# Designs tried in a protein design chat: VHH binders against q96fz2. Part 137

Target 1, 269 residues: q96fz2
Amino acid sequence: CGRTSCHLPRDVLTRACAYQDRRGQQRLPEWRDPDKYCPSYNKSPQSNSPVLLSRLHFEKDADSSERIIAPMRWGLVPSWFKESDPSKLQFNTTNCRSDTVMEKRSFKVPLGKGRRCVVLADGFYEWQRCQGTNQRQPYFIYFPQIKTEKSGSIGAADSPENWEKVWDNWRLLTMAGIFDCWEPPEGGDVLYSYTIITVDSCKGLSDIHHRMPAILDGEEAVSKWLDFGEVSTQEALKLIHPTENITFHAVSSVVNNSRNNTPECLAPV

## First folded at step 8 (VHH)

Design C50 (framework vhh_etentamig_d1)
Fold by ESMFold2-Fast, scan of step 8:
Structure C50 (fold): chain B 269 residues (1-269), chain A 124 residues (1-124)
Amino acid sequence: as target 1 above (269 residues)
Amino acid sequence: EVQLLESGGGLVQPGGSLRLSCAASGFTFSSYAMSWVRQAPGKGPEWVSGISGSGGSTFYEDSVKGRFTISRDNSKNTLYLQMNSLRAEDTAVYYCAKDQGEYSYGWEDYFDYRGQGTLVTVSS
């Protein structure tokens, strides 16, 4: 996974993340650095995206089931990185393979500290390679949506005027991530950055691409992944597997250039 | 440690040919797609050509299609670019790049690794 859409305005995104804590209380996640949230239909690595993480990462005695939402840099910068410029990291940390996560120092160390997060998106993009040609067909991949007057799949919207209503009750894609904290050698704010864990693609996606993000399907999976105070690394990793509960449609080549940030990026063709 | 070592660049006249090589080590070469990326003086990087891990699929930028041929020898962990009918516009530093394999669209900025590059100059 190397391209996503996360375009909802901050207040709509916050409401879409409503949840219940361990005591069954209804809550909205509390923001950190909300000014760094930049909505876009076309998010690439090195940009900031919103993630959910446990409040216990920030407050020693916090209930580990309570959630913070924070923008983090896509592309994990390990805490031990010595250069002053994170873009000079010599290896790609956009994704972390599930099969080697405990073997790679960059990932096993933050994972051992409970630095699990849930990466939020409208959906993600992949490009299907067409044999016999150098062309690639992009697809937008997302959770199935319930079709109603106010909500539904993008493909179910019958007019541009109805597309605004699709987003009111959109079910956000929730991907398993690992984050780390890096202190710049020259001083300044701590940089929070993340990677998305990847797995073998499900049968439904195998004709598009052979890998997919580890999707946490439903609030139980999301809660267990985030709750590092109660759920061990070993137990949390059992949540990491392919899912068939996804849908997709072909989109325009407009999405190919990450500088294009319009609804056309995810519209069905 | 991933290492990519390019060679074969040089000065050549328009219409000439060069063959670039990239020796790879530190990873399972046959499991990863590989690309050639170039950067002309004063310009940003440009993807030129790509090849699947098995070598069964090859892809080219339109401006080089029919003139350049990408290939690989998985028994030698080596990537090649045969460049024919060279033009002044092909002048650039050519980089060997390892695809991360995790997503289907490899931008030059998001490849797993790039080598140090080899300079190709096409002039009279």
Scores: ipSAE 0.091, ipTM 0.514, lowest interface PAE 3.9, mean pLDDT 86

Design C51 (framework vhh_etentamig_d1)
Fold by ESMFold2-Fast, scan of step 8:
Structure C51 (fold): chain B 269 residues (1-269), chain A 124 residues (1-124)
Amino acid sequence: as target 1 above (269 residues)
Amino acid sequence: EVQLLESGGGLVQPGGSLRLSCAASGFTFSSYAMSWVRQAPGKGPEWVSGISGSGGSRYYADSVKGRFTISRDNSKNTLYLQMNSLRAEDTAVYYCAKDQGSYSYGWQDYFDYRGQGTLVTVSS
């Protein structure tokens, strides 16, 4: 999980994130820094992606079940990092292994502060190694979509009108993340950055790649992961496991170059 | 030009059931999320349930979860609300509402259009 698609216009993305707080009140997540959201079919580490997190992280007296949506840098910069340039961090924090998350200071410390987030995407990409060559086959991996009269899968969208219909009803992939807040030593704005927790691949994905993101399947799991005011670290970690509720299709090599940002990146081949 | 016509309201006893319908016209029904909103006498409007344009996503207010079921028939341009185990607190005028987009999020301010309503009275 080193490449995602998150291309929905801000308004469509926001509506797709509608939720209920602990009182059963229907809500829309409130944006922080919405102008920093850059939709793309081809998101790589160090770019910003939208995440959900509890409002209580920003407002001391807020209901911890209320949600903020904010763009954060992909690639966690620990709060204790002392250099002036985050790119000088000497280890990769794009992903965080579930089996060692409580052993690594970079992740254990923010996790202990309740800094859990849900990373949003249309889906993610993985590259399957092909036998006898250096060629890799890319796949787009996403939640099974609910069928309309036609299938809700991208493969059913064979016209521009059908493409828009698919995206307006798209179930976003919801991945468990940990974030941290880094204050530049020379001053400036606090940097919010995240890592995606990874687990062993489910049976359905094992032929494509040996690891997968920890996917939070459904609103109950999403709510419990975000609600650090009511759900302890140990209880939240019980939500971190592989899921079989996932689908995929092969895509064009166009996606290989992270600078390519077109619908062709996720179209079936 | 957009029209929403609710029907199916009436008087029922506590514990009873009722099915509301909303006939939609004047827009591409399958492209828009739809909601049911109710307003009890002397109170403000309360969002009850919503369904995406495809029918794939359904959401309910906690007060009705497990008792009400929202559904739609896009071939008939009709929205439904099946109400079971009705309580006195469910007494209200029920309105069909058209969302601005294909996904419902239960926010009153984002409804483009609201029907005339149908009265549901739950009383012994």
Scores: ipSAE 0.000, ipTM 0.121, lowest interface PAE 17.9, mean pLDDT 84

Design C52 (framework vhh_etentamig_d1)
Fold by ESMFold2-Fast, scan of step 8:
Structure C52 (fold): chain B 269 residues (1-269), chain A 124 residues (1-124)
Amino acid sequence: as target 1 above (269 residues)
Amino acid sequence: EVQLLESGGGLVQPGGSLRLSCAASGFTFSKYAMSWVRQAPGKGPEWVSGISGSGGSRYYADSVKGRFTISRDNSKNTLYLQMNSLRAEDTAVYYCAKDQGTYSYGWEGYFDYRGQGTLVTVSS
């Protein structure tokens, strides 16, 4: 997973993240740095994306089941990184393989500190490769959505008004992530950055790509992944596995260029 | 100078019980999470249990849940592991480990100090 869509306006995104804390009280996540959230149909590494994380990361005595939503840089910059420019990191931390998270220092250290987050997206993109051809077919991959009387999916023929309404009750994709905090050597704000954990693809996605993000399907899994105050790293990692509860459709090559940021990027073809 | 000294290990028959202790000195004990890590003969280290600095949160490996209980006495700078219903598979050297922060996350590589260990042998 190297490209996502996360285009919802801040207020719609916030409502889509409504949850219950451990006492059963209904809540909306509290924003940090909301001005850094940039909606886009075509998010690439190094851009900021919204993530959920436990309030306990920011407040010593906070209830660990309460959630913050914050934009973080996609591409984990380890806390030990010594150079002044994060773009000079010599290795790619866009994704973190589930089978080596316990072996890689860049991921093992923040995991040991409970730095788990849930990466939010409308869905993600993958490019299908076929033997003997250089052309790739992009697909938009997302949770199954509630069907309407007239449509069970995103329709290219829908009016602008109906297109807008599809997103009012969109079920956001919730991907397991690890974040870290890097303090620039020359001073400045602490940089929060994340990586998406990846697993072997499920049976339904195996024809598109051999890997997929670790998807946390449902509030129980999301709550356990985020709650580092009550759920150990060992217990949380049991949530990391392929998920079959996913759907997809082919999209046009417009999405190939990360500078294209329009609804056409995820429209069915 | 951080010092951790384990005690309470020994030979016990399957189904028996042992209580391990770890005396800590050289740091503010109540500010750090503590863990028990074991290493069986010929195997790598396995995290067993962890407890937050206040003692309010406790964590266990699946292999020991329901059988082991971790606790601490911050007034005495002492960590404990009560081991019940012991199995041959529990045979290992048990190490007391100081975490880098207030919460234990169960990963051996994050500990900044480990004690000398105490041997637990479960055999019949």
Scores: ipSAE 0.000, ipTM 0.131, lowest interface PAE 17.3, mean pLDDT 83

Design C53 (framework vhh_etentamig_d1)
Fold by ESMFold2-Fast, scan of step 8:
Structure C53 (fold): chain B 269 residues (1-269), chain A 124 residues (1-124)
Amino acid sequence: as target 1 above (269 residues)
Amino acid sequence: EVQLLESGGGLVQPGGSLRLSCAASGFTFSSYAMSWVRQAPGKGPEWVSGISGSGGYRYYADSVKGRFTISRDNSKNTLYLQMNSLRAEDTAVYYCAKDQGQYSYGWSDYFDYRGQGTLVTVSS
């Protein structure tokens, strides 16, 4: 779980995140630092990705069911980190194992503060180990999409106009994340950074990779994960488990180089 | 000073067509998404259609999709709404709206500025 696609323009991404608050009112998430959002077909750790989190994290007395969307650094920098450069962190925090999340100080502390977020992506990439060769086959993994004439499907889109139609109604992948806030010791802006919780792969993905992100399937799961004002850590963790409601297709080796940022990265081969 | 001036409204019969225009000034037009928002008598504002700064992305409310076409001419600082197959329920004051950035939000409350409006009446 070390590479994603999140390429939608800010406006399209915002509409894809339409939701209902606790009172049933239809809403769009409000942006923080929208200028830091950088769409890409090929997002790697240390880059910024958009996440959803509760408005209550930023406003005292806010309705905890209302959502903010904000770009955060992929790779959690713990609040207690003492060095001046977060890239000097000695251990990998791009992913957090569900089975040890309450044992690791870097994750249990922010989790105890309700610092839960939903990481947004078009989908994620995994590399299948092929028997008898050093070559790995990349796959793009995403939610099943509604097959309408207007939305189309990713495999059926053969022109720029058709690709635009696919993305208009795309169901974004919603992954359970934990974030933390780090204050540079020499002063400067607070750094918000996140990790993606991982679980054992579902039966459908077991031939591709042995681990998968903890996917929150549907608005009820997303709402409960985000609402730290009403849902305890213990209750929220019950949402963390493998999901069978996913699909995938093989993609070309273009995606292997994280500097490549084109639609070819997720196109079926 | 931002100014948005709508024109092209009027009385048309059901099934008819109208083209609305919005002349924009006071800002770099091509750098901002633009939208059309309407308000029918006794109802709240409804977002109708939006277009990105470049014109590459166009969006429509389900109620108008297939009947209305949004476009812009960045060389003339003008936004357009071509309205075909008009229905009585399309009767409303239509407002031109400027977003804060390159992309529209599709909701009337997320605009930086809104014009004075132009009345469209669809009746026999």
Scores: ipSAE 0.000, ipTM 0.141, lowest interface PAE 16.0, mean pLDDT 84

Design C54 (framework vhh_etentamig_d1)
Fold by ESMFold2-Fast, scan of step 8:
Structure C54 (fold): chain B 269 residues (1-269), chain A 124 residues (1-124)
Amino acid sequence: as target 1 above (269 residues)
Amino acid sequence: EVQLLESGGGLVQPGGSLRLSCAASGFTFSSYAMSWVRQAPGKGPEWVSGIYGSGGSRYYADSVKGRFTISRDNSKNTLYLQMNSLRAEDTAVYYCAKDQGEYSYGWKDYFDYRGQGTLVTVSS
């Protein structure tokens, strides 16, 4: 996974993340650095994307089941990185393989500190190799959506007026991530950055791409992944596996250029 | 340290056959898509064929479809290209290429490593 859509306005995104804490109380995640959230239909590595993480990472004695939502840089910069510019990192940390996560120092160390997060997106893009050409066909991949009278569906959004209805009750894609905190050697603000864990593709996606993000399907999986105060690394890693609960449709080449940020990026062709 | 070692190239007459091999090491071979890329003298690289990690999906350029067969043996960490009905225009250095892995980028990001190549010359 190397490209997502996360375009919802901040208030809509926040409501889409409503959850219950350990005591069963209904809550909305509390924002950190909301001004760094930049909605886009076409998010690439090195841009900021919203993630969910446990409140306990920021507040001593907080309930570990309570959630913060924060923008983080896509592309994990390890805490041990010694250069002044994180763009100089030689390793590509956009994704982290599930089968080697405990072997790679860049990922094993933050996992040991409980630095698990849930990466939020409308969906993600993958490029399918096509027979007879070196061109790839992009697809937008997302959770099956509950179709209501108000929400509509992406396939049914045949005009600009209908696009507003698509997002009313959109179920956000929830991907398992690992984050780390890097302190610039020269001083300055701590950089929070993440990687998306990847697994083998499910049967439904195998003809599009051979790998997929580790998707946390449902609130129980999301809660266990985030709750590093109660759920060990070993138990949390059991949540990391392919899922068949996914859908997709082909999109135009407009999405290929990450600077394009319009609904056409995810519209069916 | 990813290593890709191509072999099997040589001089062959038009209409002949040749089998290329690529021995891979330094990564979990079965988890990565692999490709064959060729470069003829004075021309840019041309993607020839690709195979997903599982071996389940195979793809070919129109110029080689029906003549070339890509395959892999994950137990031996080896990629193969069976080339039949060879033509003069197939003359090129053939490179084994490891897909970048898990990034959804355009053609320039298809490969994060390429071997030294093996020369295939098709002439009478």
Scores: ipSAE 0.000, ipTM 0.241, lowest interface PAE 13.6, mean pLDDT 84

Design C55 (framework vhh_etentamig_d1)
Fold by ESMFold2-Fast, scan of step 8:
Structure C55 (fold): chain B 269 residues (1-269), chain A 124 residues (1-124)
Amino acid sequence: as target 1 above (269 residues)
Amino acid sequence: EVQLLESGGGLVQPGGSLRLSCAASGFTFSRYAMSWVRQAPGKGPEWVSGISGYGGSKYYADSVKGRFTISRDNSKNTLYLQMNSLRAEDTAVYYCAKDQGSYSYGWEDYFDYRGQGTLVTVSS
């Protein structure tokens, strides 16, 4: 997973993240650094994406079931990194394989500190290889959407105005992430950065790509992954597996250039 | 090549109405969300309202909700802001702004381009 869409306006995104705390109270996540949120139809590594994480990471006595939403840099910079420029990190931390997460220090250490987050997206993109050519077909991959009388799904909208209303009730893709906190050696703000955990593709995606992000399907899985105060690393890792509850459609080559940031990036071909 | 030209500002009494227009050129107007941003004297910019590319979604700052109406005419490449029940605190230079995508994001640093602005003064 190396390209996503997360284009919703901040207030729409916040409402899409409504949740219940451990006491059953309906809540919206509290923002940190909202000014760093950069919505886009075409997000690549090193850009910021919104993630959910437990409030307990920021407040010693907070209820661990309460959620913060914060933009974090895509591409985990380990806390031990000693150079002054995080772009100088010699290995790719955009994704973290589920099968080796406990073997690699860059991921094992923050995971042991409970630094689990849920990465939010409209969906993600993958490029299907065509045999015998350098041609690749991009696909937009996302949760099945509940069809309503007014919003519908992307494929069901019959006019541009109705298509836009699809987003008002969009079910965001919720991907399992690990984050870390890096303090620049020369001083400056703490950098929060994340990686997306990846698993083998489910049967439905196997013809498109051999890997997929670890998707947390439903509020129970999301809550358990985030709640590091009550759910151990060992228990949380049981949530990491392929998911069949996904859908997709082919999109145009407009998405190939990460500088293109328009609705055409995810529109059905 | 992107051009945004605001018009319709002026002096108006409290409780009065004004309609602002923004003529856009140099880009495919219907593919981008548009916003109105204002800046009062001695204050930072404040996002006022936004409209998605095809007009299906409209958003308003709490300070103007119920009083202002944003709309667009994609056949004329024109954005509008109908301002009713104007108050002294609505006095500001109003800017038309092109968002980076098809949805408005409610803050000024997300905009690709701003126009030159049109002054709205609400005074008795």
Scores: ipSAE 0.000, ipTM 0.224, lowest interface PAE 14.2, mean pLDDT 85

Design C56 (framework vhh_etentamig_d1)
Fold by ESMFold2-Fast, scan of step 8:
Order: structure tokens, then sequence, then C-alpha cells
Structure C56 (fold): chain B 269 residues (1-269), chain A 124 residues (1-124)
């Protein structure tokens, strides 16, 4: 299955998502269901992950440039799904291919409703096939980080006392997602769930894996993807393409088991 | 509905050659990595070879490296395995398998086996 790391404490994650609205005001996204956020170094499909989406999805007449942050289930459950248990969905909606997104009802319908979101992570994992063996080499893949004397790369810190500082200014990976809202047939809370849009890998990742998530590099791209009140589906889809502005390092096989949730999962080997 | 139909197996003497084919349907063939997996009598499945959707990268188990060549023809939705210098130890049922596609985790553990496979027997 796909795999990410999103381990920041809620307050650190919120500050990492500081943004400017259309009026130029500095803001922090407002939380929905913050208690459903579960930090982890090793997040798999069907777990909850934080996403950004427009406030206009929740409030009539809200400024579509204002942002909500909410945990959503990874694995889109279409609004038309009629079973009582979402885990019984017969097809995999963990990822959505960019080349066929307008051909598949499960994705085309929510996209037409403006249900675009930005999926947040420290980074994501992919497993590189190695010659001659049945074993694969896992890699942690993330945005290039600001180089400072005090916040080195992961594993470059010379003491445990400096480890905590690497995350204070971490640039979160921002991936293009589509979400939907499913109402249980027998009543209960609306389920919000998402899929990550995927594209062909960039040259930098081509030796690791042939596909990559659609990464929204920078605040302009993030703002346009989220702002379904001003940016049409056609215009938003122009933001979906491979990105070269990524880096990676090899990690240990500890990450292979999704039950392992420790800093060792993303530490360089 | 994903369908994979293997063919080309048979009886061959040690040192001989065989070419296996796999006809694929029900999915966008060029978008998925494909593998060959074999299962010898009384043994578990063994991954043999893999190829990316584009054909750009190929991978081989150490036991077959230098002897087997994996290839694909995306215009014909067909996967191939050219097997040279065959040994008695290569005797197995050979299955072609569709990879997970979108993410690499589970590459060697996730296979859609369709049909009966094709039997390769290497003996004198």
Amino acid sequence: as target 1 above (269 residues)
Amino acid sequence: EVQLLESGGGLVQPGGSLRLSCAASGFTFSSYAMSWVRQAPGKGPEWVSGIWGSGRSTYYADSVKGRFTISRDNSKNTLYLQMNSLRAEDTAVYYCAKDQGEYSYGWTDYFDYRGQGTLVTVSS
C-alpha cells in the first residue's frame, strides 16, 4: 500500500500551514475534528491524514481563499456508495491517475463539485526495486528543506538535543487531492475521504519508482488548487504535473511494516 | 475485469530455450509494471523478473540474471519472457502478474494471477 509520514504535533502542523488569504491577511487554517488527527511516521491507506480545503465547502458565502484543516480518511468513498461499511468498497481509491481522472465517475463527480484538497505530509515513502533480490530499498521523499547551522537534514544532527529543531521549520509536502462526502445509509456522521492524484515520475525520482504524487510546489499553486470558487476545474488541472523540486534519502526496512511508528522509519541509513 | 493469459511453456532439454507470452486485457497495459513469477512443485512462489510500464527498467532475480530477458509490446498488450540456457531448476509453472501500479509497496507481494499459468519442464 501507499505510505506517508505526518508526525508533527497539531500546534506545529498548524503553524507550518500559515498562509495569506485573498486580502493579504496572514492566517492559520481553522481546524475541524482536531481530535481525529493521529500523528504518525508511517501512515497507510484507510488511516486519517490532515488536508487543507476551502472554507467555502462548510460555510455559505465564506471567502473561498480561507482555509480549513481537517483529518480525512485516505481512500475516497464516493458519495453514491450504498453499503454500510466503507471498508467494503471493492476498488482501490488510494490514488487517482491524472490521465484518467475525468473518465472515472468516483473522481469526476467530486471534482465537478469543486472538492479539491491539499494533502499534507512530512513526506512520502516509495520502495525501489533492486537488481538480483526480492528485497526493495525504501526511500523517504520530501521537499528540499532550508539549510541552517542548527536545523540540518534528518540524521545530520550531531546530538539528540538538536533533533527537535529540524521540525520547527519543516516545509510540509503539499499533494493535490480530491475528496468526497459520504452519508452512512443508516445515519451517523458524514465521512470525508480523499484520494491523492498521481502523475509520471520526474527525472529525479525515475530510478526509485515510475509514478509520483502530483505535488503543488509553492503557495500560488496551493491557493489555486484550493480556491474552487474562483478557479475552474479545467484551470486547476493545469497544476497537475511532475515536479523536480524534491529530494530523498534511503531509509531502513523498519518502515516496511505499517505498524512501526518511530522516527527510525524516516532516518537516513 | 483484468485478464492475463500465459502461453509458450513446454518440455525442453537442459541448455535449451523457450519464449513465454502473456496476453493482457481489461486494463491500460502501458500504465502498469508487470512481473513473471514461477512456482516449482511443492514450493512457494518465486519472483523471477519485472519490467516498468514504459519498458524503461527491467529487473531480474539472481538465479536467472544473464539467462532470461523480460520485454513487453504495449501496442499488442503482451508481456514476454525469453528463457535461455534452461536448467532443471527452472522447472515450474510460470505466471505473469500485474503490479499494484501507482505505488511500489507490495511490488513482489501483490500479484493478480489469471488463468492456469504455463508449465515449463526442463528434463532430458
Scores: ipSAE 0.050, ipTM 0.474, lowest interface PAE 6.1, mean pLDDT 85

Design C57 (framework vhh_etentamig_d1)
Fold by ESMFold2-Fast, scan of step 8:
Structure C57 (fold): chain B 269 residues (1-269), chain A 124 residues (1-124)
Amino acid sequence: as target 1 above (269 residues)
Amino acid sequence: EVQLLESGGGLVQPGGSLRLSCAASGFTFSSYAMSWVRQAPGKGPEWVSGISGSGGSRYYADSVKGRFTISRDNSKNTLYLQMNSLRAEDTAVYYCAKDLGGYTYGWEDYFDYRGQGTLVTVSS
């Protein structure tokens, strides 16, 4: 996974992340650094994306089931990184493989500290290699959405103006991530950065791409992944596996250029 | 069975050039980022350069930037390192490494497999 859409305005995104804490109270996640959130239909590595993480990471004695939402840089910079310019190598930590995550120092160390996060997106993009052509076919991949007359369907032949109504009740894609905190050697603000855990693709996606992000399907999985105060690393890793509960449609080549940031990037063709 | 076979090392004078090659087999070469890592006697491994699966992105350690050029030929499953303006401090065994998609600054951190290496000696 190397490209996502996360275009919802901050207030809409926050409401889409409504959840229940361990006590059964309805809550919205509390923002940190909200001004760093930049909505886009076409997010690439090194850009910031919103992630959910436990409040306990920031407050001693906080209820570990309460959630913070924060923008983090895509491309994990390990806390022990000693060079002054993280941008040179950050690209290499866009994803981490589930099968070797406990063997790689850059991932096992933050996992041992409970630095699990849920990466939020409208969906992600993958490029299918097409037999007999130099062109690749991009696809937008996302959770199945509840179809309503009011909101419409993303696959429907509605006008572009009606397309915006689809987002009012959109179920965000929730991907398992690992984050770390890097303090620049010469001073400055702490950099929060993340990687997306990847697994083998499910049967439904195997013709599009051989890998997929580890998707946390439903609030129980999301809660257990985030709650590092109650759920051990070993137990949390049991949540990391392919899922079949996804859908997709072909999109135009407009998405190929990461500078293009319009609804056409994810519109069906 | 993943196999990486480095070649092209040798003795060269300061200011000289060498071109290293790495022949890869046992995996889909174009799907993986590749790196060159070196190790001088008595020192730890040092990441030198990395290249994305497509070849579109290239990265270099500050110590070699402007002197070394990494490239790949996916049709031949081969990785290259063109080394110019060589210095005594570049003397090391150079390893080709398959990157698991992680940060690269030591082959033991993110590499799935490394080859047997090729020795580069820069001496007058």
Scores: ipSAE 0.000, ipTM 0.122, lowest interface PAE 16.1, mean pLDDT 82

Design C58 (framework vhh_etentamig_d1)
Fold by ESMFold2-Fast, scan of step 8:
Structure C58 (fold): chain B 269 residues (1-269), chain A 124 residues (1-124)
Amino acid sequence: as target 1 above (269 residues)
Amino acid sequence: EVQLLESGGGLVQPGGSLRLSCAASGFTFRSYAMSWVRQAPGKGPEWVSGISGSGGSRYYADSVKGRFTISRDNSKNTLYLQMNSLRAEDTAVYYCAKDQGEYSYGWQSYFDYRGQGTLVTVSS
């Protein structure tokens, strides 16, 4: 997973993240750095994306079931990184393989500190290799959405008005992430950055790509992944596996260029 | 636009007390965490204390814990810092700072705005 869409306006995104704390109280996550949230149909590594994380990361003795929403840099910069420019990191930390997460120091250390987050997106993009050609077909991959006028998927046959209405009640994709905090050697703001954990593709996606993000399907999984005060690393990692509860449709090659940031990027072809 | 105006600074003897105030306008005060940041002569800025938008959570730098108390009055859009047992090392310009979210992350905070400052001098 190397490209996502997260285009909802901040207020719509916030309402889409409504949740229940441990006491059963209905809540909206509290924003950190909301002005750093940049909606886009075409988010690439090194851009900021909104993530959910436990309030306990910021506030001693906070209820670990309460949630903060914060934009973080996509591409984990380890706390021990010595250079002034994060782009000089010599290895790719956009994704973290589930099978080797405990073997790699860049991921094992923050995971041991409970630095788990849930990465939010409308959905993600993958490029299918077409047999016998160098051409690749992009797909937009997302949770099944609540019925509007028709049961099931949002297809190419749906009107533009139907596509616009669906965003008001869109079910955000919730991906398991690990974050870390890096303090620039020469001073400045602490950088929060994340990686998306990846697993083998489910059967439904195997014809598109061999890997997929570790998707946390439903509030129980999201809650347990975030709650590092009550859920150990070992128990949390049991939530990391492929899911079949996913849908997709082919999109235009417009999405190929990460500079293109229009609704055409995720529109069905 | 966002405006922050500090007041209450002055000259005080070691062991004395001062109360700083910050009048805020141009944003929904109750929705944002607020902080106090100080800058001593010839030094960089140091985060001192923070308070969540609701006032339910308060944070302090180790250098001021037990001596300073942060509070806010959301009905008056005003932030306060009660400073007790003042020391020469507390001498600095104190700035009111608006956080970008509901909770203060202390020294990790990225501040949208800070005020013009109020000078606190602690000397015999």
Scores: ipSAE 0.000, ipTM 0.118, lowest interface PAE 18.6, mean pLDDT 83

